VH-VL binders against q9h9l3. Designs and how they scored, part 219

Target 1, 176 residues: q9h9l3
Amino acid sequence: PRKMVAIDCEMVGTGPKGHVSSLARCSIVNYNGDVLYDEYILPPCHIVDYRTRWSGIRKQHMVNATPFKIARGQILKILTGKIVVGHAIHNDFKALQYFHPKSLTRDTSHIPPLNRKADCPENATMSLKHLTKKLLNRDIQVGKSGHSSVEDAQATMELYKLVEVEWEEHLARNPP
Key: E = the ipSAE of ESMFold2; O = the ipSAE of OpenDDE; V2 = 0.75 times the mean of E and O plus 0.25 times the DockQ between their complexes.

## First folded at step 10 (VH-VL)

Design Q64 (framework fv_amlenetug)
Fold by ESMFold2-Fast, scan of step 10:
Structure Q64 (fold): chain C 176 residues (1-176), chain A 120 residues (1-120), chain B 108 residues (1-108)
Amino acid sequence: as target 1 above (176 residues)
Amino acid sequence: EVQLLESGGGLVQTGGSLRLSCAASGFTFSNYAMTWVRQAPGKGLEWVSSISYSGEYTDYADSVKGRFTISRDNSQNTLYLQMNSLRAEDTAVYYCAKVRYYGSGSFDYWGQGTLVTVSS
Amino acid sequence: EIVLTQSPGTLSLSPGERATLSCRASQSVNDNYLAWYQQKPGQAPRLLIYGASTRATGIPDRFSGSGSGTDFTLTISRLEPEDFAVYYCQQYYSSPLTFGQGTKVEIK
């Protein structure tokens, strides 16, 4: 039996006009929602846009932040060989500059049974906030201080658990 | 074996300046954020300043902001604290400390400290 | 600024006894951005616990940390002679980084 974790990352804008999304925080929780990793991460490139409204990242968080190379190594040791759950998780993997096998990846933004339970079209990409409110009756990403990647990772795991049995059965019959 | 060796402390008059140094060995200095923490005689610990691994980001306690400057020389494995406009209340043992990653913002190794005494 | 309040100020105990030290934060430290340090007279502080409950390398298992949010505890299950020292908590969730005022564990 393969272990399962959920991940959520916060990104800041680097590169021309802040167009590039660079990793600035990563949170990983286990199946029960316990925090395995939660660190601020210092991008190798100059931060142009902190995107604080969404990321919750400010300049003071960068002072003691773990350098990207070191953080990436720590994170990959946790993810390797595990089933990794995320929401729009391709963005997190891109920020980590990491390839995770599709067979071990679960993206709650692309699980048709989850959208069905939320009374949404199966092919739609619904936000984590919407699915969490609809299915768990819980408000996340509230307030003006930005999002909590811990809160988001925990919500993502809880959402996946709602469809885990049926979705794992589907994947066994239809391997990616 | 990680070692942090501080120097530069001493007696200075109010309004004067001092520069503290911390020589690091036993780890890749350029990979870690570094911190200065002080302790007044018979008192508790007070965080003073921190600097990112590259030197690009710095932060300061309000009590020293505008008077103290933290810097580093990664080629020499040395951390510095330039202290200007010193006040009697800056009298303390000053510790150099290494930031721990995976628990970032806690300090896993400390120097022996260097005493700064500010008097009129 | 997050203020950390430690209690009691002084604990007078004998070797072999259990020590329980409290640290209360004025606001949440995101559950576990809290460290504990030990300091002996004339020495630099030594990191004991980070992440509220994780022992640092080389720290004996008689030291344990617990708590979350705003209320934290450091426990020393069976005091050894070398454990009589001052203990400080520290939060690293929010700038400025802050320490508690310390709890002195002294021999009775």
Scores: ipSAE 0.685, ipTM 0.867, lowest interface PAE 1.3, mean pLDDT 92

Design Q65 (framework fv_amlenetug)
Fold by ESMFold2-Fast, scan of step 10:
Structure Q65 (fold): chain C 176 residues (1-176), chain A 120 residues (1-120), chain B 108 residues (1-108)
Amino acid sequence: as target 1 above (176 residues)
Amino acid sequence: EVQLLESGGGLVQTGGSLRLSCAASGFTFSNYAMTWVRQAPGKGLEWVSSISYSGEYTDYADSVKGRFTISRDNSQNTLYLQMNSLRAEDTAVYYCAKVRYYGSGSFDYWGQGTLVTVSS
Amino acid sequence: EIVLTQSPGTLSLSPGERATLSCRASQSVSDSYLAWYQQKPGQAPRLLIYGASTRATGIPDRFSGSGSGTDFTLTISRLEPEDFAVYYCQQYYSSPLTFGQGTKVEIK
């Protein structure tokens, strides 16, 4: 089958009142959960709000961070032509200023069979933390020091693997 | 060919000041974070300070915080380290190094170093 | 601060032998935030391995890195005369960036 990767990004607040979400870290793992990419990324705009409780990003991470333009090129080389799995992945693609074909995109926040397995309403958008706990019996995003995008990308791939056969058959019958 | 050339080292008395320079060539200097790493005679490597590609973000080892200032001039392709209130323990060869992207925080190119000797 | 401890302090070996160098971190540096450097007397350090296991450009195949979490290894499969040097590990997982104290590989 076509190669598959999972992605998770961390964003910081830039622009007026820190309301713009700008890419500040990206992690990409392969099908087996091995890390292909994990870098801090420096936005081209001044960071107003690090959102550290959720992002785990602090000022010291920005010092050696890869500039956005360079990081974007590296990331897109990894994603192009592959099936990309993410959770609420539109936010990651928006932060990357990137369009990925819908036919090659898998969003674990919008897969009804996955919610069903977790005893959740099929059309609800459930958090990655909740689905991972219910279906993999694994705690992620623990504590108040921020999330690990590597841990999140790994969990996202494992969640997709639970419904991969069923969902790929569904998509073949109902192309996006 | 990537080259980094340090200068400005020498003998200075305790409490004195020195300014180190690193002239960079062979790559787009303004696109990369840069770092200073030092090595005391017969000892190991010690990270001193780093600066982001734009100069907006800096970081320092606790031992030099408040005494050393890292800066850069992207128009001149030059990295600086201003060293104030020098102590005998600051005696070392000071290396300028380029941060590698994709493995950010590792250093792919180094200068030959400049010796700073602090004595009383 | 993450402390890196290298062992042994000195390896006395002959050309053609395998060298195995250890680097242990006081806390996890994850899968890939570890680099290895080679330094010869009077010279600047040279990057050998980054991301725990990826060889830098121009580094011979005899050099390999492995490990994750807190335990990392640099292996030189067959020592050449030019490989007798001091080797340093470095973590870049968290600030401050830190190096190990070094392992000297010397001729027996």
Scores: ipSAE 0.676, ipTM 0.869, lowest interface PAE 1.4, mean pLDDT 92

Design Q66 (framework fv_amlenetug)
Fold by ESMFold2-Fast, scan of step 10:
Structure Q66 (fold): chain C 176 residues (1-176), chain A 120 residues (1-120), chain B 108 residues (1-108)
Amino acid sequence: as target 1 above (176 residues)
Amino acid sequence: EVQLLESGGGLVQTGGSLRLSCAASGFTFSNYAMTWVRQAPGKGLEWVSSISYSGEYTDYADSVKGRFTISRDNSQNTLYLQMNSLRAEDTAVYYCAKVRYYGSGSFDYWGQGTLVTVSS
Amino acid sequence: EIVLTQSPGTLSLSPGERATLSCRASQSVSDTYLAWYQQKPGQAPRLLIYGASTRATGIPDRFSGSGSGTDFTLTISRLEPEDFAVYYCQQYYSSPLTFGQGTKVEIK
């Protein structure tokens, strides 16, 4: 079987009024939840809004952060050829300025069986926090220090494992 | 081969100033964050200051804030530490170190160190 | 400030023995933002482990790191004569970056 990883990224606001989302942290875990990558990343553009309440990013994290170009190369080397699991993963790929094949992408915000298990509408986009609480009985993204992208990536992988057999069978019969 | 060579250490009186330099070679200096770490005689390691690859972001230990300034000259592959209002407790060997990427915040290469002695 | 406490302060062992060094953080170091360094008298520190468990380039297999959260361990499986040194842990999860006070591994 093809190797699988889960990813979660944190973004900060750059550009006019901080409306552009630029990558500032990326975490990648393997199938068992072990961390393969977790780095703060320095955007090439000036940071206007750290979005600290959600991102957990502060100015001091930028001092030793890996430049975007170097981080992107490291991350893509890990993702290429693997099944990549994420939650609302389109946002992460956009921040990475990266295209990952749809056939190798698994988005836990858009897997009908997962929503069904959580007693949610099958085609609704449910938050990672809600699905994790309902299905794993675990609270994530608590407190005021921002989200942990490692915690989010680990939760995302565990959620996918709940429907992996069923969903892989569905994708084999209905390729994207 | 990666090499970091510190210079500028010496004996200085309390309240004085001193500027340390670190000459880097064997890697693309302008691509890496750099740091200063000190060690008082017979004591452990203490982080002093760090600077991003471009020089845009800097950070300092509380004990040196307002007195020390870290800077870099990427065209000369040189890191600096300007030390003002020196105190006896600043007496230490000062190491220049390169930040590792992929483990960012750990230090993969260190210079030999330069001794700063502050006396009254 | 995250305070790192190393134990024991001094470890007296013979070549061939296993050394186990502990590092405790005053608060959680987000998963793997922990490094270990070796320092010999008169020399600069040498990076051994980063990300709590990843060996740096050129570091022998006898060195291994483990742990997560607040409790971390550096293990040297069979001490060689050149391994007698002072060992420091370092966190790089939050500013200010901090080091433990060190564990001295000395010949018995």
Scores: ipSAE 0.674, ipTM 0.872, lowest interface PAE 1.2, mean pLDDT 92

Design Q67 (framework fv_amlenetug)
Fold by ESMFold2-Fast, scan of step 10:
Structure Q67 (fold): chain C 176 residues (1-176), chain A 120 residues (1-120), chain B 108 residues (1-108)
Amino acid sequence: as target 1 above (176 residues)
Amino acid sequence: EVQLLESGGGLVQTGGSLRLSCAASGFTFSNYAMTWVRQAPGKGLEWVSSISYSGEYTDYADSVKGRFTISRDNSQNTLYLQMNSLRAEDTAVYYCAKVRYYGSGSFDYWGQGTLVTVSS
Amino acid sequence: EIVLTQSPGTLSLSPGERATLSCRASQSVSDNYLAWYQQKPGQAPRLLIYDASTRATGIPDRFSGSGSGTDFTLTISRLEPEDFAVYYCQQYYSSPLTFGQGTKVEIK
């Protein structure tokens, strides 16, 4: 198996006015798109805003959700030592309260060749939805019932595969 | 080894109240969601109520909503079910069950059950 | 709510025979969040299979689960005397959590 995984997290709003993004679901897939982890996660703080339109999280998902402390431990065991692919992945790492080495991190929102293939400016930050439609001819995040973090993680891995060879070569010449 | 021991069942009149307890041991109780499942005599299994690991989130079957309250005391490793306004159709063996994977809804360990009989 | 319908209601077989039990859901049970339980008279249910096809700890390999979406199956490859019991399927994909009505596997 390749030492590469893709991650996507869903966050809910906690803290004052729901401004803090707290982890409420995490999905991790392997190189081939097989699910390695997919759990609803109960934040340690009171949920002020479920952000259901984007997260797909509802109150009933919290009843049987995995405690944050436990989920974090499981997730970190999967991520540690692997190349981790994500889209705007700094948000996921922040929600996990986790530092992942830059040398092992691949952020599909900041890969110039990927934007170039999508006929977008290399320095622009494009959404996962836009890149997936342009490059994979697939619609994700459809409707108003919230996103699927499994779908998003799978799309993210497939997007990275389109530029993997050239981007790994670039990183070898220009180490982060 | 994991053990769940229910108590508090008995005979009660319609409209009465009863509180069930479930004493847990052999696992870190505060890390798992807990559930009550009941079974009427000669009938199948019916989910009654679930509670998150922290006790903050609860869920109930429509048939018991507003009458039953699930709660837990993590310092005592004990799960409770407060049953109010009891009806004849609440007559059942009540099982305490541990959720298998922290919050996932399959139940890997069950108590012996406690019989609640509601009569007029 | 997701309604689970088990069939047959009663399955009459002899030791050594294969038992095949069906569980059909009124809506798709995504992520294979489906479990199977065994219950003997006077006893609490015992978890056999979770996530549609994963055997619980200590469950003999003659028990297997399969299926996805709306159609799920529990198979007992060669019935032992202790396997004659009532079997329930359960979904944990959506609230309320629901069980099937049970299939009784009885000795012929």
Scores: ipSAE 0.021, ipTM 0.645, lowest interface PAE 7.6, mean pLDDT 90

Design Q68 (framework fv_amlenetug)
Fold by ESMFold2-Fast, scan of step 10:
Structure Q68 (fold): chain C 176 residues (1-176), chain A 120 residues (1-120), chain B 108 residues (1-108)
Amino acid sequence: as target 1 above (176 residues)
Amino acid sequence: EVQLLESGGGLVQTGGSLRLSCAASGFTFSNYAMTWVRQAPGKGLEWVSSISYSGEYTDYADSVKGRFTISRDNSQNTLYLQMNSLRAEDTAVYYCAKVRYYGSGSFDYWGQGTLVTVSS
Amino acid sequence: EIVLTQSPGTLSLSPGERATLSCRASQSVSDNYLAWYQQKPGQAPRLLIYGASSRATGIPDRFSGSGSGTDFTLTISRLEPEDFAVYYCQQYYSSPLTFGQGTKVEIK
């Protein structure tokens, strides 16, 4: 069977008024939640806004960070040919400047059975924090120091496992 | 094949200045963050300063902040440490080290070090 | 500043014995951003372990790292003569980067 990984990226603000989201950290975990990749990544453009409250990124993390071009190559080697799970994963792929096949992509923010299990509207985009609390009884993204992309990737994989059988059957019947 | 060679150490009086150099070869220098770590005689390792692959971001230990400046010349594959207002407690072997990928912030290759002795 | 405390300060052991070295952090080293180095007299340090448990290239499998949070361990399963050296842990989770004081592994 195809291997499955979960990804979560942290972005910082670059460009005019920090409105461009540039990759600054990426974490990838395997099916069991073991970390396969976790690196701080230095954007090619000047960082205007670290967005620390959400990203957890500070200037100190940029000093030893991996260059974007190198990190992108490392990440893509891990993702290629695998089922990739993420939450609002289009943001991660955009930051990576990467297209992953839709047939191998699983977005936990757009899986109706998952929302249904959480007693949320099926077509609503629910936050990772909310779904994790409702379905796994775990608090993630706690405090004001920023998110852990490792924690987020692990939570995302566990959420997907709750609906994996049902959703894979749905996708087999209704290929994207 | 990866080699880091420090130079510029020596005897200097308190309050003086020295510039250390680290010549890098055997890898694409411009793709890696670099660091300086020192070791006083008979003591342990102390991180001094680090610089990003581009030179845009730097960081320093509190003990050297405002006195030392880390810089790099990617066209010459050379890392520098400008040391000003030297104190007796700056006496140490200074190592140049390369930051690794996969565990960035740990150091996979080190030079042999250059001794800096600060005296009155 | 995260202070790393290594224990014991000195381990006196014989070749073939197991060495267990501890590194304790004053606050959590998240995401396992912890490395171990070996240093022999007159030589530069050599990276052994990064990410708390990953062996660096060329490091024999008798070296292993474990732990998380505030408690980390370096284990040498069967000491070889060349393993008698000083060992340092280092965290790279927060600035400033810090090293432990070192543990000397010496022949009994």
Scores: ipSAE 0.744, ipTM 0.894, lowest interface PAE 1.0, mean pLDDT 93

Design Q69 (framework fv_amlenetug; at its last look DockQ between E and O 0.52; V2 from the best seeds 0.56)
Fold by ESMFold2-Fast, scan of step 10:
Structure Q69 (fold): chain C 176 residues (1-176), chain A 120 residues (1-120), chain B 108 residues (1-108)
Amino acid sequence: as target 1 above (176 residues)
Amino acid sequence: EVQLLESGGGLVQTGGSLRLSCAASGFTFSNYAMTWVRQAPGKGLEWVSSISYSGEYTDYADSVKGRFTISRDNSQNTLYLQMNSLRAEDTAVYYCAKVRYYGSGSFDYWGQGTLVTVSS
Amino acid sequence: EIVLTQSPGTLSLSPGERATLSCRASQSVSDNYLAWYQQKPGQAPRLLIYGASNRATGIPDRFSGSGSGTDFTLTISRLEPEDFAVYYCQQYYSSPLTFGQGTKVEIK
């Protein structure tokens, strides 16, 4: 079968009033949850808002961070040709300034069978935290120190595995 | 063939100043964060300071904050540590080290070190 | 500040034996941001393991790292003469970056 990875990115605020979301951390795990990539990334633009409560990123993390252009190349090399799983993954691809084919993209925020298993409306966009608690009985993104993108990527892969057979069959019958 | 060569160490009086240099070669210096780590004679390793690839972000151990300044010159492939208000407890071998990709915050290459001796 | 405590302080073994070195953190080192270094007398440290379990380039497979959270282990499966050295663990999860005090592996 075609290789599958899960990705989760953390963004910080750049630009006027920190309204632009710039990549500042990326984690990629394989099908079994092993970490393939996990780096803090230094945005090209000045950071105005670390959004620490959600991103978990502080100024200290920028010190050893990989330059955006280098990190982007490393990440894209891992993603190319693989099925990429994420949650609200459009935001991650936008931060990476990257287009990934829809046929190889799996967004756990837009998989009706997954919402159905969680007793949520099939067309609602549910948070990763809610789906993980409901379906995996695991608390992620706990506390106010910010999220772990490794934890989020691992949870995302495990959520997808719950519906993988059903959803891949659906996609084969209804190509994107 | 990555090489890091420290220089500038020597004997200095308490309260004095000294500037260490680290000449880098064999890699694209401007793409990597760099670090200074010290080791007092017969003791363990102590992280001193780190600087981002661009020089915009720096961090320091509490014991040296306000006294030491890390900087870099990417055009000269050189890392610096300006040490002011030196104390006897700053006596150590000072190592220059390169931050690795894939595990950033760990150090894959180290220089040979330069000895700084602070005496009263 | 995360304090790393290594044990034992000194490990006396013979070539061919298995060495197991412990590193304990005062707080959880999340995302396995832990490295191991080897240092021989008069030399700079050498990176052995990063991310708790990944061998650095050129490091023999007799070296392995394991653990998570607050308890980490470096294992040398069959000691070679060149492995007698001081070993340091280091966390890079939170500032300030900290090292353990070291474990000396010496010939019995």
Scores: ipSAE 0.761, ipTM 0.906, lowest interface PAE 1.1, mean pLDDT 93
Fold by OpenDDE, second read of step 11:
Structure Q69 (fold): chain C 176 residues (1-176), chain A 120 residues (1-120), chain B 108 residues (1-108)
Amino acid sequence: as target 1 above (176 residues)
Amino acid sequence: EVQLLESGGGLVQTGGSLRLSCAASGFTFSNYAMTWVRQAPGKGLEWVSSISYSGEYTDYADSVKGRFTISRDNSQNTLYLQMNSLRAEDTAVYYCAKVRYYGSGSFDYWGQGTLVTVSS
Amino acid sequence: EIVLTQSPGTLSLSPGERATLSCRASQSVSDNYLAWYQQKPGQAPRLLIYGASNRATGIPDRFSGSGSGTDFTLTISRLEPEDFAVYYCQQYYSSPLTFGQGTKVEIK
C-alpha cells in the first residue's frame, strides 16, 4: 500500500481586489498525524487581503516566509507518489498550481460514506468543521486567530481513516 | 566567509534618535531575511525586528513598535535600524543576524554587535 | 506570545560530564521550530541547533537537540572546557520571536 499524507493550505488574496487565492501556508501530516511540512509561503504577487479571520495569516508571517517556487518544490517532493488526502482539496492543488493524479487523491468533502456516517446527505458538501465535530467530537477552527492548517490536516486524515477501508474498496471497483 | 558588521551605536539621550547599520558580505544578501536582536547589559537576548529578503515585509517586537524602523538596501548589502524616541530600557548591544534559510526564523550568523547607551 | 522557560538557571558541572538543558514553551511550537544558541562572555551568540534537532554547520556531535510540542532539550554528551557558556533556546514558529531567559553552564 502507498503511503498516505493529508494536506491543508491557507490562502491569501492577491490580484485586483484580492480575488486571486494565493498560497500562504501549507501543512502536511502523515497517516499518524505527524507534521511533515508546515511553512508560511510568500506569494509571488503583492498580498491585498490576508483573509486573517479565516486564514490566520498576518503580515508578520511573511517576513520569513518561503518563496512560492521554493515551497512548491518542497511540497511536491513530499506529495509525489503518495495518496494525498484533503478537504475540498481542489482548492489546495489550485493554489499550489499542481495537479496530483486523481487516482491518488482523496477528497473528504466528496466521500458519500463519510457523509452517511455523519448523518448528512451523501451528495452534500459538508464543511471540515462540521464533519470533525460530528464524527470525531472535536472542535476545530475555533476562535479569532484563524484556521490552523496543521489541525485541519490532522482532522482530515482522521476523518478519512474512518471510511478508508470502505472507500478504498469502492475506488478499486470504480477507478476514477 | 559570512561577515556581519554593525555600526552606528553610541551614547544618546532619552528621546533621541540613532541609526544602526549592518554591512553584510560573504553571502547573497538579497536572498535572506535579516534581523536585529539586542541584549541589555547582563541580560538575555531579545528579538527586536526582522525584515524579509526583499524588504517588503517587516516585523517588530511590541517594545519597539512605532519607534524603530527596520530597512535594507540590497544593492549595498546593508541592513538598517532607525531608532527614534529612545528610552533607557533600549540600552543594549544590538546584533545584526542572518536568517538561516527560507521559512526559518533561526539565525546562523551574527555580527559582533554595537552598543547603544541611552541616558537621561 | 510564546514564552520559553529554561531550566535550570545555572548548571554546575565538570568537564566530561553530561549536560541536560530544558526549554519549555507556554504553548505548542509546531513543527519543532526551535533553535538553541551558545553565547560566551563578550561574544555574539552562535547557532547550535535548529528545527529542534538539527545541528548547525560546524557544530560538534556532542551537541544534540530533542523534543516536541512544549518540551525541548539540549544535551551535551560530554562537556568540553570550551562548552561552559550561556545557552538560549528560541522559537520561530510565531511572532513575536522569543528567546528563553538562558541557562548558564558553569564549571563546578
Scores: ipSAE 0.542, ipTM 0.839, lowest interface PAE 1.0, mean pLDDT 94
Fold by ESMFold2, look of step 12:
Structure Q69 (fold): chain C 176 residues (1-176), chain A 120 residues (1-120), chain B 108 residues (1-108)
Amino acid sequence: as target 1 above (176 residues)
Amino acid sequence: EVQLLESGGGLVQTGGSLRLSCAASGFTFSNYAMTWVRQAPGKGLEWVSSISYSGEYTDYADSVKGRFTISRDNSQNTLYLQMNSLRAEDTAVYYCAKVRYYGSGSFDYWGQGTLVTVSS
Amino acid sequence: EIVLTQSPGTLSLSPGERATLSCRASQSVSDNYLAWYQQKPGQAPRLLIYGASNRATGIPDRFSGSGSGTDFTLTISRLEPEDFAVYYCQQYYSSPLTFGQGTKVEIK
């Protein structure tokens, strides 16, 4: 009954030796996969390691990027009151410095019916790339130019739809 | 309301220098990336340079790299463009523009423009 | 750099008619990173569309944007007298930021 969105984020390295993960891109899609938000974000701390091979983030993206404080406000307005779907979504929330109600959170990395559908061990933590290949016959995160957070958010929503009815019923019987 | 007022344009000889200013009001200037865009008489728009909200990151069109320097003074709500080694092809109206968040890299408010004429 | 080529160069139409303006990119641009501007003589450009299809604040419903990849379109469903101007597309997908050369929409 609630509106549902999927989110994915890309991070860069800040702090000593670039070991802290800071938000540098966020994409949000609706139930139909339409993009609601997709912005490069400038972390409040100096970027030490762009992690471009995985993040796709380059220095040029930072010049016009939305400052973290403003982007966080924009993103949280979209997420408030919605069921939010993600893959290993705790990392996305950590980068946003945000808590979303557990009852409104769906993590495709931890849904046993989804693993069963992929012929994977029920309790295994499966990568988004692996589940997407097995269940959607799509190759995502191809090459070394970085992940696309739009592509990843869209894949995450489609994966959730495969188990949505079963999992929502499970959660209704077993409130988190 | 958002206002951007360019100044510092004028007539200058080839090889000369000018410093353009853009006075900003009606928004929190220090939160926003800013941009210079130019338009030669009777021609289209050309992006010149952009600067991040803190000034830490800058970017330039190839045609102006090494000759132009973008800067900002957040305490005075002012954007600058230092233009050195001017050439005839730099003749244009120069606009300052505010970057839009969401849609970052598009420009939601523009100044009136200031004319720079470079002559022999 | 990404070159944006607009067509037609000039579009001669009457008030009330539908205008369709094309912007073609030399390489694929993610559709979240294209904008359209209107510029009247002696004035600064005005943002119409960002993200290929999102209307900027205060822009009338008759303006719409569409397209993806290399082909983008600005449509004015019913031209008003104030709509006769030059229109520019702009990509902000990669540096350098680039504009198309413009399409002039003029009264027939």
Scores: ipSAE 0.620, ipTM 0.860, lowest interface PAE 1.8, mean pLDDT 92
ESMFold2 (binder alone), look of step 12: mean pLDDT 93; pTM 0.952
OpenDDE, look of step 12: ipSAE 0.514; ipTM 0.828

